# Ledger of designs, part 31: VH-VL binders against Uncharacterized protein y4jR

Target 1, 151 residues: Uncharacterized protein y4jR, of Sinorhizobium fredii (p55518)
Amino acid sequence: MKTLIVEDNPKKRASLVEYYSSEFPSDDLEVTSALISGLRVARDTKPEFIILDMTLPNYSPDENKGSRIELMPFAGREFVMRVNRMSIKTKVIIVSMFETFGVAPRLITLNSLDAELRDRYPNVFVEAVHYSQAQADWKTAIKNARLSLDR
Below, E stands for the ipSAE of ESMFold2; O stands for the ipSAE of OpenDDE; V2 stands for 0.75 times the mean of E and O plus 0.25 times the DockQ between their complexes.

## First folded at step 16 (VH-VL; framework fv_romlusevimab)

Design f5 (from e4 with heavy chain D57N; at its last look DockQ between E and O 0.89; V2 from the best seeds 0.71)
Fold by OpenDDE, look of step 16:
Structure f5 (fold): chain C 151 residues (1-151), chain A 121 residues (1-121), chain B 108 residues (1-108)
Amino acid sequence: as target 1 above (151 residues)
Amino acid sequence: QVQLVQSGSELKKPGASVKVSCKASGYTFTDYGMEWVRQAPGQGLEWMGWINTNTGNPYYAQGFTGRFVFSLDTSVSTASLQISSLKAEDTAVYYCARDHYDLDYIAFDIWGQGTTVTVSS
Amino acid sequence: SYVLTQPPSVSVAPGKTARITCGGNNIGSKSVHWYQQKPGQAPVLVIYYDSDRPSGIPERFSGSNSGNTATLTISGVEAGDEADYYCQVWDSSEDHVVFGGGTKLTVL
């Protein structure tokens, strides 16, 4: 199975790659670190499974788009929307280190984003889970999501 | 040749239902989303929504929820629009169109010939 | 909701240049597409991505987009160019497609 990981945090990215490659060594794994680069890879390779961070830079340093690089707190939400427009068969799981996004007084929780994306994109979006170095819940979530695609 | 061919004109009474079909050919049906556009007589183009041809998930524009249903028959590369409880104001030409999506823009590069739906008592 | 504004009509003499505008708030940051619709026919994409031409569209058709205004330019206007022209954008924030009100181009 073709899988895409989009993660800008090097440590978290390494953890995700290590875990996924260990659990699913036969899968074709590609890794990116930004919203646009991730979308480009999604478009071109049409991965069946995507592991996505919620907060991402818009562009990677290697991209020469002439655009300003900025961190997008809701990049994951936009990513799901745009991937949905690609008309590809894919499932997306969001793994985030944060449980709250935005600035007061308009803070948005990961749970609320999860609910929103489930409602809007039920055939693309799987779930949003919290990433913790101390807990393995995100591993279980990724594994379950991936295995569900084999059914 | 890439083309979209729609079903023929429809004359319906208020309260009836109509189903407009849009058959795609010349390309892989599931590689592109299908858009629906309405045009009332003498009026402009109005976006109704679109359907994901891979997942079958429809998305309706505001004002086109409830009575309007997008559906697919992928086995024959056909998208359909069903309108229930027809009203006189539903009288229009309905177009299907293939979307050309590239990350940050959506253009409609292929259009059906349109289907005229007339609702009259 | 995002709104696109077009003039209802534009008139031009044969051989002259027609310019059809499409106004929108910071439309220059969006990609604008243009469609030609002749009476009794389906719309035809004539410009996409602000200034790109689909295959088969004459070079007489060009597009530009900056600030709050996108413009479709038709040089050397011919009688066959008489049609309604619509601009269109995609509002990614709501995954919404928006059309302008359309402009009737009359060739005098």
Scores: ipSAE 0.787, ipTM 0.909, lowest interface PAE 0.6, mean pLDDT 95
Fold by ESMFold2, look of step 16:
Formats: structure tokens, sequence, C-alpha cells
Structure f5 (fold): chain C 151 residues (1-151), chain A 121 residues (1-121), chain B 108 residues (1-108)
């Protein structure tokens, strides 16, 4: 299976890669760290499974040839929408260190983003889960989503 | 040759239903989304929404979430628009169009010839 | 919802240059596409991605986009250019395709 991880935090990225590689050692795993690089890999390689952060920089340092790098709190939502426009067959799970997004008083919760994305992109988006080192919920969510793709 | 060929014009009574078909040829049908556009007589282009040809999931513009249904038959590379409970204001030319997506834009590079639906007593 | 504004009509003499504008808030940050629709025919894409021309479209068709205005320019206008012209963008914030109201080009 071809799987893409899009994650900018080095420690979280290492944890995701370590877990995924241990559980699914035969999968082809590709890793990116920004919204635009992730979208280009998705377009070019058409991964069957995507593990995605909600908050990402728009560009990686390697891509920054004079463009401003901006941290986008809702990059994951935009990623899902743009992947859906690509008309490719893939499944996306969002794993986020944060449970709230935006600026007061207009904060949006991870739960409400999960509900929005499930409603709007049911054939692409699986779920959004909270990442923490103290809980294994994100590992279970990744495993269940990946296993659901086996024939 | 890349083309979209639509079904023939329809004359209907109010309250009836109609199905407009759009058959694609010359390209991989599931690689491109299919968009629907309405044009009432003497009026401009009105985006109705689109269908993801890979997943089959439809997406409707504001005002088209009720009586309008997009569907696919991928075995024959065909997208369809069904309009139920037809009203006089549904009289229009209906176009299918292939969207060309690249990360930064959506353009409609191939259009069907249009299907005229006329709803009159 | 995002709105594109076009003049209802533009008149130009044969051989002259026609300029059709498409106004939108910060439209320069979006990619603008233009369609030509002759009477009784389907629209045809004539400019995409602000300034790119599909194969088969004459060089006299060109486009630009900056600030709050995109412009379709047709130099050396011919009678065969009489048509309705529509600008179009994708409003990614709402995941909507938006057309302008159309501009009728008259060659007189």
Amino acid sequence: as target 1 above (151 residues)
Amino acid sequence: QVQLVQSGSELKKPGASVKVSCKASGYTFTDYGMEWVRQAPGQGLEWMGWINTNTGNPYYAQGFTGRFVFSLDTSVSTASLQISSLKAEDTAVYYCARDHYDLDYIAFDIWGQGTTVTVSS
Amino acid sequence: SYVLTQPPSVSVAPGKTARITCGGNNIGSKSVHWYQQKPGQAPVLVIYYDSDRPSGIPERFSGSNSGNTATLTISGVEAGDEADYYCQVWDSSEDHVVFGGGTKLTVL
C-alpha cells in the first residue's frame, strides 16, 4: 500500500513514522512536512492512505525560493478539500496535537472539524483524532483506518 | 478525440422529471471531475455543482441541493443530471463540463454541446 | 459568496482592441479563466490561469490579472469575435466555482 504522512513537527513525525513502519512494514511510506509539498506528492503519486496534520506551514524550507512561509491552522481542512478535487481514490486521517483552532472568540474545535469533514467528504475523510504521547487513541485510529483498506 | 456528448433536448410538463446524460470519450473518465452548468434563456452561466467521478460523491451549489441529482455510470463513462418535480423556471440549457484541476485552479476545458430542457404547460 | 463583476457590454470597431474586465476582491490572488460563447453554442475556454492560451486560440487573445481586476484583451478584433465572454474563478474558501455575469462583445 502507498501511504503519505504530512507532518511538520519533527518529534511527532518521528513517532508517526516509527509506529506506522512497525505496524505495516511492507507499505511504501512517503513523508512530507508542508501543505504544498504534501499536495504535490498526492497529485503525483496518488497514495491510497494519507496521515495528515491539521496545522502545517504552507511551504517547506526546501521549497522557499522567496515565498513567505506561513503556518496555517486549517491546512488539514484545505488539504482534504483539494485532494477531493483531484478525484483520486484515497483515505485521509487527521492526527492533531491541538483540540482548538483559530483566534478567540471564534475558536473551532477538532470535534467540529471532524464533523464537518465527515459530512462533506465521506468517501475521502475518515476521522480526526487527537495526538498525545499519553494516549494510544491515535494509534488505534490509524490502524483501524489502514486495515479497513485491505481486501 | 476528447469530447462530451449530451442527450437530446426534452419538452416536459410541470411536475415531471428529466434525466440529462453526458457521455465522455477520448480520456480516462475517472481522472477528471464533472461539472454541471445551467443557462436560462438569455441569461448567463450558472454553476450547479460537480460530481467526483472517482468516488461518485456529488457536490451541489447553493440552490441545487433538492430536486437536482448528479450520478454516474462509470462502466460507460457517463455522468447524468436528474431534475425532479420540474418547474417552469427549470427551462434552460444544461451543460456538462470537464474540470481540469491543478492545485491552484479549476478550469472547464471541455464542454458538452448542451441539452435544452423546456418546461411548459 | 465571492462575486465577479463584468460590464454588460463592450462595443469595438473591427481591427481595434477590445478589453473586457472582470472585477473581484483580491482577484489577483486567484487564477482567472475566460470563456467565449457564441449564440447557440457551448462555451469555449479561451484563456486559463490568467494568461495562458489553449491550443487553437489565436495569439490576439491575451489575459492579465492583478489587484482587483482581471482583463481579457482581444487585439485586431474580427466580426467572428462577437460573443458573450465570461470570467471564472475557483473560490477555494467556499469550494465554489464562480462565473462573472458575462459581457456581450459587439463588433460594429
Scores: ipSAE 0.503, ipTM 0.804, lowest interface PAE 1.9, mean pLDDT 91
ESMFold2 (binder alone), look of step 16: mean pLDDT 93; pTM 0.950

Design f6 (from e4 with light chain D52N E94S; at its last look DockQ between E and O 0.84; V2 from the best seeds 0.76)
Fold by OpenDDE, look of step 16:
Structure f6 (fold): chain C 151 residues (1-151), chain A 121 residues (1-121), chain B 108 residues (1-108)
Amino acid sequence: as target 1 above (151 residues)
Amino acid sequence: QVQLVQSGSELKKPGASVKVSCKASGYTFTDYGMEWVRQAPGQGLEWMGWINTNTGDPYYAQGFTGRFVFSLDTSVSTASLQISSLKAEDTAVYYCARDHYDLDYIAFDIWGQGTTVTVSS
Amino acid sequence: SYVLTQPPSVSVAPGKTARITCGGNNIGSKSVHWYQQKPGQAPVLVIYYDSNRPSGIPERFSGSNSGNTATLTISGVEAGDEADYYCQVWDSSSDHVVFGGGTKLTVL
């Protein structure tokens, strides 16, 4: 199974890659670190499973698009929307280190985003889970999501 | 040849239902979303929404919720639009169109020939 | 909702250049597409992504987009170019497609 990981944090990225590769060594794994690069890979390779961070830079430093690099707090939400527009058979799980997003008084919780994306993209979006190095909940979530694709 | 072929003209009474079909050929049906556009007589193009051809999930533009239903029959590469409780103002040409999506833009590169739906008492 | 504004009509003599504008708030930051529709026919994509021509579209058709205005330019206008022209964008914030009101091009 073709899988895409989109994660800009090197430590978290390494953890995700290590875990996923260990659990699913036969899967074809590709890794990117930005919204646009991730979308390009999704477009070109049509991965069946995507592990996605909520907060991402719009572009990678190596992308020469003449655009300003900006950190997008809700990149994951946009990613899901855009992937949905591609009309590809894929499932997306969001793994985020943050539980709240935005600036007061317009703070949005990860749970709220989860609910929103489930409602808007029920056949593309799986769930949003919190990432913690101290807890393994995100591992279980990724594993369950991936295994569900084999059904 | 890539093409979309729609069903024929429809004449309906108010309150009736109509189903317009759009059959795709010459390309992989599920690789592209299907868009729906309405054009009332003498009026401009109006976007109605689109359907994800892989998931079957429809997305409706504002004003096209409730009575309008997008559906698929992937086995025959066909998208359909059903309009229930027809009104006179539903009289229009309805188009299906293949969307060309590339990250940050959506263009309609292939169009059906259109289906005229006339609602008259 | 995002709105695109086109002039209702444009007239041009044969052989001359026609320019059809499409106004929108910061439309230059969006990708604009243009469609040609002749009477009784389905629309045809003539320009996509601001300035790109699909296969089969003559080089006489060109597009530009900056600031608050996108422009479809048709050089060496022919009688066959008489049609309605629509601009279109995708609003990513709402995931909505928006069409302009259309411009009738008359070849005098």
Scores: ipSAE 0.844, ipTM 0.926, lowest interface PAE 0.6, mean pLDDT 95
Fold by ESMFold2, look of step 16:
Structure f6 (fold): chain C 151 residues (1-151), chain A 121 residues (1-121), chain B 108 residues (1-108)
Amino acid sequence: as target 1 above (151 residues)
Amino acid sequence: QVQLVQSGSELKKPGASVKVSCKASGYTFTDYGMEWVRQAPGQGLEWMGWINTNTGDPYYAQGFTGRFVFSLDTSVSTASLQISSLKAEDTAVYYCARDHYDLDYIAFDIWGQGTTVTVSS
Amino acid sequence: SYVLTQPPSVSVAPGKTARITCGGNNIGSKSVHWYQQKPGQAPVLVIYYDSNRPSGIPERFSGSNSGNTATLTISGVEAGDEADYYCQVWDSSSDHVVFGGGTKLTVL
């Protein structure tokens, strides 16, 4: 199976790669660190499974010459919409360090983003889960999503 | 030879239904989304929405949620638009178009010839 | 939602240059596509991604996009260029496709 990880945080990225590689060693795994590079790989390689962060920079640090690197808090939502436009057969899971986004009184929760994406993109988006180094819920979610794709 | 061929013109009464078909050839049907565009007499192009040909999920522009249904038959590379409860204001030419997505844009690179639907009493 | 504006008509003498504008708020940050539609025919893509020509489109068709204005330029205009011309963008924030109102090009 061809799988893409899109994650900009080096420690979280290493954790995701270590877990995935140990659980699914025969899968073809590709790793990127930004919204646009992730979309480019998705277009070019058509991965069957995508693990991505909700908050990502637009470009990787070395692509941002002369510009400040800014994290886009809703990059994962943008990613899902644009992958849906690609008309490829894929499933996306979002793994986020944050459970809330925005500023009061207009706070948006990870749970409400999960519900929105399930409703809008039911045949592409699987779920959004919280990442914590201390908890294994994200590992279980990744494993269950990946296993559901077998035949 | 990449092309989209639409069904023939239709003359209908108010309250009837119509189905416009759009058959693709010369390319892999499920690799590209299918867009629907309306053009009323003497007016410009109006985007109606699109259907993901891989998942079958339709997406409708505002004002086209209800009486307008996009569907597919992938076994014959055909997209269809069904309009129910036809009204006089539905009189228009209806186009299908293949979208070309690339990261920064969506353009319509191949168009069907158009299907004229006329609704009159 | 996002709006594109075009002049309703443009007239140009044969052999001269036609310029058809497409106005939109910060349209320079979007990718603009242009379609030619002759009477009784389907639209045909003539410019995509601001300035690229699909195969079969003459080099006298060109496009530009900056600030609040995109422009389709047709040099050496011929009678066969008489048509309606539409600009189009994809507004990625709303996931909406937007067409301009169209411009009728008349070759006098």
Scores: ipSAE 0.632, ipTM 0.852, lowest interface PAE 1.5, mean pLDDT 91
ESMFold2 (binder alone), look of step 16: mean pLDDT 93; pTM 0.953

## First folded at step 17 (VH-VL; framework fv_romlusevimab)

Design g1 (from e4 with light chain V97I; at its last look DockQ between E and O 0.90; V2 from the best seeds 0.00; counts 0 for: pae E 2.2 > 2)
Fold by ESMFold2, look of step 17:
Order: sequence, then structure tokens, then C-alpha cells
Structure g1 (fold): chain C 151 residues (1-151), chain A 121 residues (1-121), chain B 108 residues (1-108)
Amino acid sequence: as target 1 above (151 residues)
Amino acid sequence: QVQLVQSGSELKKPGASVKVSCKASGYTFTDYGMEWVRQAPGQGLEWMGWINTNTGDPYYAQGFTGRFVFSLDTSVSTASLQISSLKAEDTAVYYCARDHYDLDYIAFDIWGQGTTVTVSS
Amino acid sequence: SYVLTQPPSVSVAPGKTARITCGGNNIGSKSVHWYQQKPGQAPVLVIYYDSDRPSGIPERFSGSNSGNTATLTISGVEAGDEADYYCQVWDSSEDHIVFGGGTKLTVL
């Protein structure tokens, strides 16, 4: 199985990679840390499963020469829309450290984004779950989503 | 040879329905999205929406969310547009076009020859 | 929604240069594509990604895009270049395709 992780937070990324590699050691796992690099890998490798953060920079530091790096609070939503445009068979789960997003006073909840993405992209988007080191809910969600891809 | 071949032109009365087919050849059908474009007589190009050929999910532009249905038969590499409850204002040439997607853009690199739908009493 | 504006017509003498403009708010931040449509025919992509030519399109066709204006340039215009020309962008924020209104090029 080809799986892509898109995550910019180093500690969370290491945690996701460690869990996934331990649970699914035969899977071909690729990792990137920004919206554009994630989309490029998705286009080029056509992963069957994507584990995605909601908030990402547009470029990694080594890609953003001469421009200010900007953190995109809704990058995960844009990622799902653009992957849907790629016409590839894939399933996306969002794993987020945050339960609210955006700039005050207009904040949007993770549950609201989950509902929106399920409605708009039902054949690509699986769910959005909260990440916490103290809880295993995100591990269970990743495992269930991955196992659902087995025939 | 990459091409899109559309079904023949149709003459219809108001209230009827029509189905325009678009058969792809020379490429992997499910690797590219399919776009639909309308052109009324003497008018410009009007985007109607697209269908994800991999998932079958359609998206309709505003103004096309009711009587217009995109569908697929991937076993024969065919996309279809069905228009119900035809009105005189639906008289147009209907094109299918293949998406050329990259990270930053969508262009339409291959077009069908067009299907003229004429709605008249 | 995002709007593209084109002049309705442009006239040019044979052998001269035609310039067809496509106006849009901050269009320079988008990638612009151009289509040629001859009477009774389907559109044909002649420029994509602002300035790139598909295979088979002569070098006389070129494109540029900056600020609020994209331009299709056809040098050495021939009678066979008479057509309607449309610009197009993808507004990725709304996942929306936008066409300009079209420009009729007449070779006099």
C-alpha cells in the first residue's frame, strides 16, 4: 500500500511515522511537510492513503526562496479539494492538533470541517480526528481507515 | 491518438430530455477529469462543471445544479451529459473537454467536436 | 465570482502583430490559458501556463501575464489566424473555471 503523510510539526510527524511503520511495516510510506510538496508527491506517486494535517505551510523552508513562509490554517481543506482534482483513487484522513481554525473572530471547528469535507468529497475524504499524545483515538482512526482499504 | 468523440446533434422539443455522450480514446480515461462547456449560438464559452472520472463525483457550476446531470461509464471510457426538461435557452453546442491538471492550473488540452442541441417547437 | 474581460474584436493587417488582452483583478497571480476557435470548430489550446505552447502551435503565438493583464501575441499574422480567442483561468480558491468573453481576430 502506498501511503503519504503530510505534516509540518516535527514531533507529531515522528509520532505518526513511528505508529504507522510499526502497525503497517509492509506499506510504502512517504512523508512531506508542506501543502505544495504534499500535492506534488500525491500527483507523482498516487498514494492510496493520505494522512494529512489541517494547518500547513505552503512550502517547506528549502522550497521558499526569497518569499515569506506563510502558515495556511485551512491547507488541509485545500489539499483535499486539489487531490480530488487529480482524479486519483485515494482516501484522506485529517489528524489535527487543533479543534478550531482560522483568524478571530471567524473561527471554524474541526467538527464543522469534518462535516463539510464528508459532504463535498465523500469518495476521497474519510474523517478528521483530533490528535493528542495522551489519547489513542487518532491511532484507532488511522488503523480503521487503513484496514477499510483491504479487500 | 488521443481524442474525444461526441454523439451526434439533436433536435428536441421543449420539455424533452437529451443525453450527450463523449467517448475517450488513446489515453487512460480515469487519469483525467472531464469538463463540460456550453456555447449558445453566437456566444462565448460557458463552463458547466466537471466530473471526477476516478470517483464519479460531479461538480456543477452555478446555474447548472438542477436539470443537468454528468455521469460515466468507465468500462467504455465514456462521459455523458443529460439535460432534462429542455428549454429553448438550452439550444447550444455542448463540448466535453479533458482536464490537463497540474499543481497550479487546469487547462483543457483535448476537446470533443461538440454536439449541437436545438430546442424548438 | 472572478471575471475575465477581453476586447470584443481586434483587427490586424497580414504580416503584422496582433495583441489580444485578458483583464482580471490580479490575473498575474493566476495561470492563463488561451484557446483558438475557428468558425464551426471546437476550441484548440494555443497557449497554457501564461506562455507555453502545446506541440504543433507555431512560435508566432506567444503569451505574457503580469499585474492585471494577460496578453496573447500573434506575430506575422496570417489569414488562417482569423478566429475567436478565449482566455481562461482556474480560480483554485473556489475550484471554478473562468473564461473570458472572447475576442474576434480579423485579418484585413
Scores: ipSAE 0.458, ipTM 0.801, lowest interface PAE 2.2, mean pLDDT 91
Fold by OpenDDE, look of step 17:
Structure g1 (fold): chain C 151 residues (1-151), chain A 121 residues (1-121), chain B 108 residues (1-108)
Amino acid sequence: as target 1 above (151 residues)
Amino acid sequence: QVQLVQSGSELKKPGASVKVSCKASGYTFTDYGMEWVRQAPGQGLEWMGWINTNTGDPYYAQGFTGRFVFSLDTSVSTASLQISSLKAEDTAVYYCARDHYDLDYIAFDIWGQGTTVTVSS
Amino acid sequence: SYVLTQPPSVSVAPGKTARITCGGNNIGSKSVHWYQQKPGQAPVLVIYYDSDRPSGIPERFSGSNSGNTATLTISGVEAGDEADYYCQVWDSSEDHIVFGGGTKLTVL
């Protein structure tokens, strides 16, 4: 199974890669660090499973083509929308270190985003889970999501 | 040859239902979204929404919820638009169009020939 | 909602250059597509991604997009170019497709 990880944080990225590769060593794993690069890989390789951060830079330093690099707090939401437009068979799980997004007074919770994405993209979006180094809930969520694809 | 072929013209009475079909050929049906566009007589193009041909999930533009239903029959590479409780204002040409999505843009590169739906008492 | 504004009509003599504008707030940051629709026919994509031409579209057709205005340019206008032309964008913020009101090009 082709899997894509989109994560800009080096430590978190390494943790995700290590865990996923250990649990699913036969899967073909691709890793990117920005919204646009992730979308390109999704377009070109049509991964069946995507592990996605909510907050991502729009471009990677190597692929910005002169564009200004900006951190997008809702990159994950946009990613899911854009992947849905690709009409590819894929499932997306969001793994985020943050529980709240945006600027006051328009703060949005991860749970709220989860509910929204489930409603809008029921056949593409799986769930949003919180990432913590101290807790393994995100591992379980990823594993369950991945295994559900074998059904 | 890549093409979309739509069903023939329809004449209906108010309150009736109509189903317009759009058959795709020459490409993999599920690789592209299917868009629907309405054009009333003498008016411009109006986007109605689209359907994900892979998942079957429809998305409707504002003003096209409720009476308008997008559906698929992937076995025959066909998308359909059903309009229920037809009104005179539904009189228009309805187009299906293949969307070409590439990261930051969506263009309609292939169009059906259009289906004229006339609602008259 | 995002709005695209086109002039209702443009007239041009044969052999001359026609320019059809499409106005939108910061439209230069969006990708603009253009469709040609002849009477009784379905629309045909003639320009996509601001300035790219689909296969089969003559080089006479070109597009530009900057600031608040996109422009479809048709050089060496022929009688067969008489049609309605629509600009279109994708509003990613709402995931909506938006069409301009259309411009009727008359070849004098």
Scores: ipSAE 0.883, ipTM 0.942, lowest interface PAE 0.6, mean pLDDT 96
ESMFold2 (binder alone), look of step 17: mean pLDDT 93; pTM 0.955

Design g2 (from e4 with light chain V97L; at its last look DockQ between E and O 0.62; V2 from the best seeds 0.00; counts 0 for: pae E 4.5 > 2)
Fold by ESMFold2, look of step 17:
Structure g2 (fold): chain C 151 residues (1-151), chain A 121 residues (1-121), chain B 108 residues (1-108)
Amino acid sequence: as target 1 above (151 residues)
Amino acid sequence: QVQLVQSGSELKKPGASVKVSCKASGYTFTDYGMEWVRQAPGQGLEWMGWINTNTGDPYYAQGFTGRFVFSLDTSVSTASLQISSLKAEDTAVYYCARDHYDLDYIAFDIWGQGTTVTVSS
Amino acid sequence: SYVLTQPPSVSVAPGKTARITCGGNNIGSKSVHWYQQKPGQAPVLVIYYDSDRPSGIPERFSGSNSGNTATLTISGVEAGDEADYYCQVWDSSEDHLVFGGGTKLTVL
């Protein structure tokens, strides 16, 4: 199975890669760290499963093409929308270190983003879950989503 | 040569159904989404929605979720629009168009020639 | 829902420059595409991503987009440029593709 991880935080990325590789060692795993590079890999390699951060830079430092690098709080939502427009067959799970997004006083919760994306993109989006080193809920969510693709 | 060729014009009575076909050639059909656009006589362009040609999942614009059905036959690289319970207001030219997705935009780079559907008593 | 506003018509003398505007709230944050439609024909993409030209479109066609206005510019206008011109964006807030109302270009 081809799986793509899009994650810019080095410690979280290492944790996701370690878990996924140990649980699904036969899968082809590709890793990238920015919105645009993730979208390019998705278009070009057509992964069947994507593990995605909500907040990502638009570009990584080593792929700067003259555009300003900007941290996008809702990059994950943009990613799902753009992948939905691609003619590919894939499933996306969002794993986020944050449960709230935006600027005070108008904050958006991870739960409301989960509900929005499930409603708007039911054929592509699976769920959004909170990442914490202290809890394993995100591991269970990744495992369940991945195993559902074998059925 | 990349092209989209649509079925011929149709004259229908109110209450009938029509199926407009759009056959693609010159490219890998399942690599690009297929879009549908309506243009009533003397009016502008109106987006109806699109269909994912890899999965067959249709997506309808608001106002087109009832009597309008997008479908595919990938074995012959063909997308179809079926309109049921035709009304006089459905009189229009119907276009199919290919989405030339270049990552961060949605634009229609190849259009079919259009199919005129006329609904009249 | 998101609205694109175009003037209904623009007249220009042969050899002069035509400017067709497309107004929208913060349209400068969106990617704007332009189509030419001659009578009885399908639309043809003439500008995409604000300012890029598809193969086969003369360089006298150009585009710009900032603030609340995108503009299609046709320099050295010819009689063959008479057509309806439509701007288009994708509105991600509503998952809706939006066309402008169209502008009829007349070459006097």
Scores: ipSAE 0.213, ipTM 0.733, lowest interface PAE 4.5, mean pLDDT 90
Fold by OpenDDE, look of step 17:
Structure g2 (fold): chain C 151 residues (1-151), chain A 121 residues (1-121), chain B 108 residues (1-108)
Amino acid sequence: as target 1 above (151 residues)
Amino acid sequence: QVQLVQSGSELKKPGASVKVSCKASGYTFTDYGMEWVRQAPGQGLEWMGWINTNTGDPYYAQGFTGRFVFSLDTSVSTASLQISSLKAEDTAVYYCARDHYDLDYIAFDIWGQGTTVTVSS
Amino acid sequence: SYVLTQPPSVSVAPGKTARITCGGNNIGSKSVHWYQQKPGQAPVLVIYYDSDRPSGIPERFSGSNSGNTATLTISGVEAGDEADYYCQVWDSSEDHLVFGGGTKLTVL
């Protein structure tokens, strides 16, 4: 199975890659670190499974083509929307270190985003889970999501 | 040849239902979303929404919820638009169009020939 | 909702250059597409991604987009260019597609 990981945090990225590769060594894994680069890979390779951060820079330093690099707090939401527009067979799970997003008074919770994305993209979006180094809940979520694709 | 072929003209009475079909050929049907556009007589193009041809999930523009239903028959590469409880104001040409999505833009690169729906008492 | 504004009509003499504008708030930051619709026919994509031409579209057709205005330029206008022209954008914030009101190009 072709899988894409989109993660800008080096430590978290390494952790995700290590875990996924260990659990699913036969999968073809590609890794990116920004919204646009991730979308490009999704477009070109049509991965069946995507592990996605909620907050991402718009461009990677190597692929910004002169555009200003900005951190997008809702990059994950936009990513899911754009992937849905591609009409590819894929499932997306969001793994985020943050539980709240945005600026007061318009703070949005991860749970709220999860509910929204499930409602809007029921056949593309799986769930949003919290990432913690101390807890393994995100591992279980990724594993369950991946295994569900074999059904 | 890539093309979209729509069903023929329809004449309906108010309150009736109509189903417009759009058959795709020359490309992989499920690789592209299908868009729907309405054009009332003498008016401009109006986006109605689209359907994900892979998942079957429809998305409707504001003003096109309730009476308008997008559906698919992937076995014959066909998208359909059903309009129920037809009104005189539904009189228009309806187009299906293939969307070309590339990261930051969506364009309609292939169009059906259009289906005229006339609602008259 | 995002709004695109086009002039209702533009007239041009044969062989001259026609310019059709499409106004929108910061439209230069969006990708603009243009469609040609001749009477009784379906629309045809003539410009996409601001300035790119689909295969089969003459080089006479060109597009630009900057600031608050996108422009479709048709050089060496022919009688066959008489049609309605629509600009279109994708509002990604609402995942909504928007058409301009259309411009009727008359070849005098």
Scores: ipSAE 0.888, ipTM 0.942, lowest interface PAE 0.5, mean pLDDT 96
ESMFold2 (binder alone), look of step 17: mean pLDDT 93; pTM 0.948

